# VH-VL binders against p0dw94, part 10

Target 1, 243 residues: p0dw94
Amino acid sequence: PAGTPAGAGASAGIGSDTGSNASEDSDMFPTIVFGDTVIERKEYVAALKAQHGAARLYFRQTYGVDPAEDGWDKAHDGEVPCRWLASRAIDELRRRHAAYLIGVDLGQVADDSYASIVARMEAVNSGNAELKSDGGIVYGRTGFDIDSYLSYELSALKNAYTGDESNPGMSLSDDEVRRYYDEHDWTKDGVDGKTPLDEVRGNVKAQMRSERYDELVSQRAEAIDVTDLPWDALYRFTAGRLG

## First folded at step 1 (VH-VL)

Design u3 (framework fv_utomilumab)
Fold by ESMFold2-Fast, scan of step 1:
Structure u3 (fold): chain C 243 residues (1-243), chain A 121 residues (1-121), chain B 108 residues (1-108)
Amino acid sequence: as target 1 above (243 residues)
Amino acid sequence: EVQLVQSGAEVKKPGESLRISCKGSGYSFTSYWISWVRQMPGKGLEWMGKIYPGDSYTNYSPSFQGQVTISADKSISTAYLQWSSLKASDTAMYYCARQGYSYGLYYFDYWGQGTLVTVSS
Amino acid sequence: SYELTQPPSVSVSPGQTASITCSGDKLGDKYAHWYQQKPGQSPVLVIYQDSKRPSGIPERFSGSNSGNTATLTISGTQAMDEADYYCQAWDSSTSYYVFGGGTKLTVL
């Protein structure tokens, strides 16, 4: 076989990385832009890894195959696993950028770029390492990796939005709360029967605000135009990451 | 005033047995669960298991089942955590904490001051 | 096994609002509880059943729990609030008490 040495996949592990290397791979990654923000190769690869399990589950449930064993480039009723995964990764990035753009609107962050997120993560990690050094030998708590930092910061942005009743969608009338309570099943894990509204009113309001925020993020994500995305080039890059 | 008072710090060698205690006062000792929680140096909190002193029913975390024994003597309002053979990896701060019997009360409202156990050769 | 994830650290300036998150699958269907631990001291319950404060805990402490995320919020954060914070839930499927990994709050 032309150009592919035996055992290359074993040396490379899974055959995909989080973008921790190098200039050669970046030449294969297409230019992707969301509004004014360029999507970095590292950011896309991280989103790809985050959606990897979902792709395997979907193809096992739908076609009875595991792409990790059967091949990521084999079509099943017109669906190719690596292309399905690429689409899910782009959707993940659209939602992530949408959440950060809402944060920009509220003055919580300056921009939605991956580089800015990484820089904030590194600053937090450096501060933690300095404190640890001053205290001597310390076990336990470690710094953020990018996945844990994204989870942390996205939750902080959501909490800041939903915690401010003056934000659009976050002011709830008593009638809206009662209607929502009546339309849903309010049980707690290990408790029999429906919990009275007066005991869960705070939880009902929090769930309503959470859902309204998620809808706002979805609407903002849909506004990120991916019509002219270089899908064919992205599919080739994605297939190369998966072997 | 509710209080949980634990026994003092212990310094042991691997293979030795040990029993530490937690004495409750200011409440009905037999009406609340007592849990044991481990905290290794610089690490977080780990639930080990609990006992209901009223009937001595115990429940253990899978990570600690067979590693320790939890018991209680209701006549002196005292719960115990015991090792038959200590390991260096048992070096930690051990807390006892009180919990209500019914669902919804599965949180720890009062904590003991902790017992530091150091195991080294 | 059920897991709760917290950020390792959060930093705020005095007087600002601190938010500490705790993430777990369907955590909103469970009760979340929060503990404060200062260096060399035992944990202290600061929030129970998602949003309730024990007697003696300042009003600036509040909590919420919805979907996959519970949040401890400290408004007007003071130097004395500097501590490690742990979330905790009870998992009915295993009958076990699960703690988050803890968050170090720094006020400077």
Scores: ipSAE 0.000, ipTM 0.406, lowest interface PAE 13.2, mean pLDDT 82

Design u4 (framework fv_utomilumab)
Fold by ESMFold2-Fast, scan of step 1:
Structure u4 (fold): chain C 243 residues (1-243), chain A 122 residues (1-122), chain B 108 residues (1-108)
Amino acid sequence: as target 1 above (243 residues)
Amino acid sequence: EVQLVQSGAEVKKPGESLRISCKGSGYSFTSYWISWVRQMPGKGLEWMGKIYPGDSYTNYSPSFQGQVTISADKSISTAYLQWSSLKASDTAMYYCARHPLWFGELSYFDYWGQGTLVTVSS
Amino acid sequence: SYELTQPPSVSVSPGQTASITCSGDKLGDKYAHWYQQKPGQSPVLVIYQDSKRPSGIPERFSGSNSGNTATLTISGTQAMDEADYYCQAWDSSTSYYVFGGGTKLTVL
């Protein structure tokens, strides 16, 4: 029984690793687990795609370089673009899984796995929808791809949670609403003074519920431990995908 | 709209040099890769290599490394494929195609040139 | 060398569903893209990233990819769909774009 030890603190740049042999090693997607849920290779690659533009923007704004031109493996003040991108992709997956786990708590979905999301998308595309969101944009929709389905389903989960006052944090007292209103600037362009609470009460409540839900997702995401992930192997895999 | 326009057909003898071109229009030329793809008569598609026009970074298929040179001039939105010494086995249709600057796995050839037929015979 | 295998030919009657397969080791862990090439013409992208259609491609074209096999499906096949179809993936070990051998679709 041999375990493959995870290396920490590899010193060589990932994209400059030795030829096809290093590239072959980078093809191996490491085992990544959030709780008891295995992260799929396709799920991670989709998260990389989603964060790709953010990585290019960050390095252009911070260092005046474009990783797509300069190389994803070149360090800038200790920051390596492919490693920065891998970290952002993992953070996105943490928030995504956290939102689904909140949905599990409410009985909206059975689990947070990518395979289950794909299965539900295929069921919806075939006319066997598992989510029933009243007032949703499902009506008249034909043919989700995974990106549009994720956007749809994450919005549906948030709306289901925030729309039900019986859910933890979603019941708002008049005192809480007035306090929030008083602490924020509720004004109209060209009108001096605050807009009266009675005119914006619905907007105030919606904003409070949205913020409370986002905070719950953030707290749940932080509970997903990524300290012991096989980061060196993930960095090699990520660098290989950026060729 | 987006177009890739290639140079006209070429008839050459073995040992001669040749450079064919692919001109992009209707988009930001430095925002996409340009790849070259060979199709021998009656055969399938073979990827030869790619260039990023922004800095002229190139990547070649092992089968074509040292056999051809890929280059680009971003000031005129044109990519090139060049042979120093043609062989009869180079007779084929050559296509250029653009693809997004996404990871290789996610990248796909969304627009293709019309092709340049190269015939090499004695 | 990573290889994609396609059947050399597929025949269907007009209005029937055509299914063209592309097989490669763990292809479902990669992305498959599909191109249509009519005689004397350049290839045209018909499906990208397993299942997505470019604008202008009819809804009767769809794709899937799981395990070792990607599939291009053409429902209600028309005479105009006669063409060679190529699958394509990317091999990160070589940084090489790999095409399948192509499938000739005949509508008879």
Scores: ipSAE 0.000, ipTM 0.460, lowest interface PAE 15.1, mean pLDDT 83

Design u5 (framework fv_utomilumab)
Fold by ESMFold2-Fast, scan of step 1:
Structure u5 (fold): chain C 243 residues (1-243), chain A 118 residues (1-118), chain B 108 residues (1-108)
Amino acid sequence: as target 1 above (243 residues)
Amino acid sequence: EVQLVQSGAEVKKPGESLRISCKGSGYSFTSYWISWVRQMPGKGLEWMGKIYPGDSYTNYSPSFQGQVTISADKSISTAYLQWSSLKASDTAMYYCARRSDYGAFDIWGQGTLVTVSS
Amino acid sequence: SYELTQPPSVSVSPGQTASITCSGDKLGDKYAHWYQQKPGQSPVLVIYQDSKRPSGIPERFSGSNSGNTATLTISGTQAMDEADYYCQAWDSSTSYYVFGGGTKLTVL
């Protein structure tokens, strides 16, 4: 008897309806477009699941309520939990698409569509299954679900960008590295005191590049305009998923 | 694909010199520390030292200071571990590993077996 | 010099929870990382920064680190988990990495 997987046996209230599916219809999901890319229903639902815990934490810490118990439609000082969650899911998708669009600019991927991501995941999984059936060694992965594949691929895109000094923001002068080191409490692995720069220079440069990349993704995400999204329809769809 | 590829197995006599290699690919070689780790037959992992290829800075474990030399050639993305005079007690598997920006060793070479016998 | 101590062996039956400890002075003030090594293979990172899993590592692997002891926990242990497990920490005072002596996990 293995331990219960995280969330198994417990309803998260998103995309899991065992009694009635009348309100969970694909026809209720509005058309959402980021630039030229259509956001699929499945992609949005995955983002809701990713932000579900954050919504519960926010409302618990801010208002002392749990939306999963108190209701996702109840307003708290003007904030409605299902609307807060929908907004966070859209923000998550903006950041994800921004990262992929940076990858497109570098020739790392052809587009930022969910269908393309799923197709690449399925190709990797198929290759791993064939290698295993032939007695081969699967290097680095035994199989992906969409969440683990997104995490893997987003990390690969970031590593490709930050690993190339010719990319904007990735060329670091010795003076910039010294200044960054001097401005921060620098300890390897968050332990005792400030470590001499010569011993952590690689970590300092990696952190600077990571932060600059995250800022570029943030700036690119903010360029994805969401003011004209069909928010009312999206809120109705989201509420229907949560119960 | 991010990987570290090490040179092949070596069979040497005591007193001989040796240099083994670790080639990085699929990432910015100069931006990450490379560590060398020894594993004697049937024994555990021992950290030997590290090099930052971009700056040529090197730190050694006290047990290995003066026993080996760690170096790197950033033009070919290769780190080296070198002995001026091998001893039978140097018989071991030697791994190179990349230190992630989180501090853990996230990518490992396949290992180089060094056998030193008379 | 800073030292990490692990039990040399731990045995569990399939489906049981395995706990592998790593002890060091004020280890909870440092990050602990864990590696799995199967015979003839290179080590594989299974837990980093005390409790975080790399992509591809099953959820049955978890970690904790407080006081003087870090723990790797494998719930619902499977035959495939049979391996040597090593803890690791970086000591900022010396700028040295240190590994524990390793624990052989046997799944009967």
Scores: ipSAE 0.000, ipTM 0.389, lowest interface PAE 15.6, mean pLDDT 82

Design u6 (framework fv_utomilumab)
Fold by ESMFold2-Fast, scan of step 1:
Structure u6 (fold): chain C 243 residues (1-243), chain A 122 residues (1-122), chain B 108 residues (1-108)
Amino acid sequence: as target 1 above (243 residues)
Amino acid sequence: EVQLVQSGAEVKKPGESLRISCKGSGYSFTSYWISWVRQMPGKGLEWMGKIYPGDSYTNYSPSFQGQVTISADKSISTAYLQWSSLKASDTAMYYCARLSGSYKYYYGMDVWGQGTLVTVSS
Amino acid sequence: SYELTQPPSVSVSPGQTASITCSGDKLGDKYAHWYQQKPGQSPVLVIYQDSKRPSGIPERFSGSNSGNTATLTISGTQAMDEADYYCQAWDSSTSYYVFGGGTKLTVL
């Protein structure tokens, strides 16, 4: 009812995509499974929104068209924007699930399901709301929406992995660090010239670990088999969401 | 001991003028930038602007340019933050903080005043 | 305008490692600074220039900064570390000092 604490902010799509202009056939979201985890419709829709801008940019730069104006179902040299977007959304979900599965391997989370992520977000938001009602102080912080929570939790999983030198790829020799430093430009805003290694050693190590983690996530994502996904049904659903 | 001491809490009405102060001691006041930082009730930190007391050069955040005036009196090692006409939205804790380096703009804020609470209500 | 984004909250058990992130476009090309603020108190600088500790700040506080993300790490987290944490950077294109929105660290 009225007076309910402000909900998490809607990041364009999940709360607004009601399917009100979609065709009957495109309204049916197909069963999509990554390993043992079912991909929910709202999770896929969120991934579409995340890749929406990239699709518009790609078709503008490649063909000089904006799918939002010209139509998401119009082919351009064999490429259909809504199909391109669907493929990128699935790739995004593969990377996201891969990162969570690495977290499962480390005991950070129990599973990679969207429902579990939402439940953790709601628990955090509920705890923050209780603190406010008890007279607690919250300095400039709004409760999580799903996009901000995903960003936060994915960063936390990455930091947990990269912060532990016992994890594969995270132990760095001095020679490896010096070689990486020598192969890249190290400058700081407000500082002229290349910053000495001793001043940026921590930054060099962090960047190396970040790149190695991203590669591990990419390899794990490639292991998620999408060959047998119901692509035709997914394309119909996606076209319906885009008008 | 290096410290910044701010003036006491203020309770004002909309439209009134106000000037709050920040007095430095234990260091060369004219050799360090002084920043002003706002924290609205229940909100985070917002940088408002800074002054170099040695020559009174100022730099403001766009959100605060024209809304406040930052000044300093080096003879008494004091920086000021002033409003010509207060609004209810000016209700906040105001901190002064020393920038740790005089010549390099990318230095952090190493010494903070205790804060001045400004309440603007009818 | 340049913006820094932090998670609203982070929870950790006593003795565990806490990580607080700060994201901004090419933040690794800037110096990141970190402040601790306890209720009713002024902010305290705990890390400056990405990874350096001011005198008096315990060794359990460390920092890193690369790509788009700076991280404040607190190893062996203690109850006394419970506070709000803010990242901050100077942006040369605007000549402004930008703060992140703040992160509440809970230790239980």
Scores: ipSAE 0.043, ipTM 0.546, lowest interface PAE 6.2, mean pLDDT 84

Design u7 (framework fv_utomilumab)
Fold by ESMFold2-Fast, scan of step 1:
Structure u7 (fold): chain C 243 residues (1-243), chain A 123 residues (1-123), chain B 108 residues (1-108)
Amino acid sequence: as target 1 above (243 residues)
Amino acid sequence: EVQLVQSGAEVKKPGESLRISCKGSGYSFTSYWISWVRQMPGKGLEWMGKIYPGDSYTNYSPSFQGQVTISADKSISTAYLQWSSLKASDTAMYYCARHEKGYYGSGSYLDYWGQGTLVTVSS
Amino acid sequence: SYELTQPPSVSVSPGQTASITCSGDKLGDKYAHWYQQKPGQSPVLVIYQDSKRPSGIPERFSGSNSGNTATLTISGTQAMDEADYYCQAWDSSTSYYVFGGGTKLTVL
């Protein structure tokens, strides 16, 4: 949608409209760079969508308001919902790019770009469409959307890292495992009593490796500097996208 | 050997009643839970509910509570799934499956499955 | 109601490792069980209680479960492993068993 008068040479006769400004803000997504990787408009919008529910929950729990009803621009104790959402979306992108960069270090993906992720998703979806066309059975599912593909691929990258004991942080001593087990509740929903370590040793190790991987991703994400981001332009874009 | 043998395929019209069966053999029928699982054509597995044949205690998925009745006749080691009035949306493959005896709640898994009963509801 | 999310599809080449995830809130605090279903056949239990293998299931099948995610891993994937895979868990608050939506594993 252009948000401009229909047809070249057509005149609205009124000189200006507010809708055109909102459309122009949406079309003027600022340049955002993580290292040498440009963040696409589509990537940022996907991150907004993913964090949208978290923003609503946060403001509902903290201030008793729903930004979707009360307005995304209304400040509450100095916090503006659309700005909170933009910040959360950028944090999500930092974590996502950090995870992909770890994958680059392991030779599992060539780069951390959104275009590369989308291309891989489309290749998988094309294979699924060919299968369906040839009479393949899908059993109540559709192909990947970007959210489900990101979930799948990020899990695959994490599993590849945590499944290799030679990777930093992934070698666990028996003493570390026993200590972690003792410090946490290893019970199963609907099963009384603590599950013996020998029965859940694999789960204990997986949880420890998962936490260490998440910490590595967090540290790598913090290395992505966002202090010089064009925040004002990003806030305008975000507000235009939401309202 | 443990076996669960289900009744044959059914073709019905909307509004008709139906009862399908699952006969257990090779184990103590009254000592194991039996679950019913639906699979609509081209769709995934849906848990419907379960029965403990020893006392006929039932537990239903909220989606199926009031839609079907699960029962059992321990004298013939048979569990049943019943509709009072079928709908076209009931067209599906229906499986019965046994729960492993040694575990309860979260630890309970489906160790043996029947061959399935195809129910087609069409006007 | 409690929900389990699986990717709709996973593709691997023969001999590669396949990884199928199942995500649910605090799933690691529950047991996850896995079933394999080939076209026209009943489901078959391949992993129970997160990581245990039934008699007759090849050693290349393994499982894990921690945090929010349970994973079924098939090492050295073979053409015969091509099937739909379902995870399953139970919620004590409802006494409700829930299946994931299923993942079609394709071996190219």
Scores: ipSAE 0.013, ipTM 0.494, lowest interface PAE 8.6, mean pLDDT 83

Design u8 (framework fv_utomilumab)
Fold by ESMFold2-Fast, scan of step 1:
Structure u8 (fold): chain C 243 residues (1-243), chain A 123 residues (1-123), chain B 108 residues (1-108)
Amino acid sequence: as target 1 above (243 residues)
Amino acid sequence: EVQLVQSGAEVKKPGESLRISCKGSGYSFTSYWISWVRQMPGKGLEWMGKIYPGDSYTNYSPSFQGQVTISADKSISTAYLQWSSLKASDTAMYYCARTPYDYVWGSYKFDYWGQGTLVTVSS
Amino acid sequence: SYELTQPPSVSVSPGQTASITCSGDKLGDKYAHWYQQKPGQSPVLVIYQDSKRPSGIPERFSGSNSGNTATLTISGTQAMDEADYYCQAWDSSTSYYVFGGGTKLTVL
């Protein structure tokens, strides 16, 4: 599988007698570090939950099996569902941390740690509750859970970056905007012809900035080295969480 | 959390000037269109115009072209709607609303709305 | 100029299906969006691009758009659904956002 560091196919971990050891190791979350930031068990588990459906879909479409029924540790053409899921969870965390690190570079947040994210979420929840009790106007959700807060904050970081033309990649010339407009069909099904650029200028610029930001996040995420992660221990932990 | 917070209610006399505001927070203000929508007492919604704060490009409804001015100050994430000379017929609730980017032509929608600013013009 | 027409009112009993129409010349060639407005509150997007539901909007809200008529359907209507509903489209010939006149939904 592309992007998995090890464990693709029948490995020592799969072929070894690990039955008696797997459950004993299931509560032992290994030390995972991205640069100087330690990844908490809670953050990794949340990423597993987020990628759980993708893993089931992938194995259903590729091999005709559902890991939730067939077993998360059963190999299919060298691919083990729990290992695939662990790799996807780590990739998602790389992208999340990359986005936060871009935010650190811009002074929007102090660090990329999960504890700091949780603390900000709790502060926002408390502030909104207090404002509402004082008769203040608060539009939107007054109580975040971690998933909704991550969605909100990641969007806010992206929007803050893309909204500042002085940021790398965010200054758009009229020629660049016109070329992007020409390269895409700004049209509705069943209606002939493109909408004039003047009518969609905001949409064109926003889409260009969105794509450039996503590319920057991807580049920054690839710079987070996961080669030396304790993958075997992480795989055992992951298998224990699923079965 | 995405929020659009508008200025407070205004009571004015005909002929007076007025500027009301809409402050965006929780998102990049310069990456989204801000529209102004009028709702006269007991009546429906009317689109007045919009601004792209990133470059201050404006587009007005024909009914409101020349009657109001839409502007924005991206340094404080605030859009404005201004009248040089108010009329009694300007009495209405005024909403600001955000339009997200979309590849689909003609799929212009308002995903977040401000709380509204009530403007009353009477002699 | 392009116009969207809605019935001024629709009444249903709790649990009934409410159907609110929005008519415009070749509206099916455009996208219809729907907003709910409760008394003293701002409009809330409940359906976009004819039939798509924003996050947080109950599954009992659905939409369609064909020919000259877009329809907002609320199945198993609840008292909390009582509100004014507005359709909206964008007209390329005028570059104008067009709202329907609004429909007051009364749940008994």
Scores: ipSAE 0.000, ipTM 0.388, lowest interface PAE 18.1, mean pLDDT 81

Design u9 (framework fv_utomilumab)
Fold by ESMFold2-Fast, scan of step 1:
Structure u9 (fold): chain C 243 residues (1-243), chain A 121 residues (1-121), chain B 108 residues (1-108)
Amino acid sequence: as target 1 above (243 residues)
Amino acid sequence: EVQLVQSGAEVKKPGESLRISCKGSGYSFTSYWISWVRQMPGKGLEWMGKIYPGDSYTNYSPSFQGQVTISADKSISTAYLQWSSLKASDTAMYYCARGIAVAGKYYFDYWGQGTLVTVSS
Amino acid sequence: SYELTQPPSVSVSPGQTASITCSGDKLGDKYAHWYQQKPGQSPVLVIYQDSKRPSGIPERFSGSNSGNTATLTISGTQAMDEADYYCQAWDSSTSYYVFGGGTKLTVL
């Protein structure tokens, strides 16, 4: 029954803007640029929320402490939980922007900015609302929020890339497929034992292409230089959001 | 040729009982599962439950357990979906579908044309 | 309870490739199946066991499934492909059939 205590958890502080002084929040969040793309405060805060659980898990496994109980600002062998969380949030944003930049290279999207993503989401939501008002049927969620839209669009970009065998890394030989199959467990829910390659060949190829795409995204993300980011200001902002 | 033919549209009042049917032909009726799937106006597909006509074993979605009864008469290759007391919220299209259920591969290969049930005062 | 998520709508121009996704926890460890439903008609199975096409379904239809996401792909999309598409999986822990919420495909 006992969950995360109210008023002590980072999740209550990270995403909450309802009572905050907007000028103070704006002054706290530094200017962050990936290449020529400005990272918005809302984008960073969303990444913090996504990485919050990972931070708690890391400090529990490594130091036997829960930052939500012990404090997000307490150092453990030189590692401060709020700073670790900020670093992980930036890493997630690097991977996300890398994926969009690959999409830019392929002509699938114009840029990697959060504003452009939001604009596309709003256009889709407006189209769905208009379809519904004109007697059309809208299935699934009535409209996208930014998290569901990011998931949708990132999946679409990945599928477009991995579905084209002419793209780098997407051509697979039969020998590569057989070797990958032999090196991994191939089971299906409700079925005992390893599933024969002939039944899962499509799944094997999809998994290989997925992993190769993720590696390309990782390589592109590492090319986004974060050495000169205003880390001290970002750490102060992050600590303030954790309560 | 495999066919599932459902009974015609029904217009009922709240509190009335109803039984709709799904007749299979062109295959061994007792060798395949029959599922019932609800689609409310403007909504998606919801699995309600299934029956194996060979032994009349049934399995229900928790949302429909106790709300409906699924049965079958193998002598006439017909499955049934029954309500003891209809509600306005039961207004929907009801499909029967033949089920494949082997080695993790659980899907519907043939569908009936649907039975529209309208419950209004 | 196990849940499958689909985008509510996808729009493409005639002749373009449409991709409809279906997301669920470890969905690649399950079989994904896909149904097409045109207005006033019953659903029709278009892909079963992740990637297999029933007899009579055009080769334009293909499927994949790995990790958390299954995808229905329609190449050279035609006006006749306008329909609602539903993904479906089965969960062994409950023995329930789970449908995605459906995706409306619009061709221009």
Scores: ipSAE 0.308, ipTM 0.731, lowest interface PAE 2.7, mean pLDDT 86

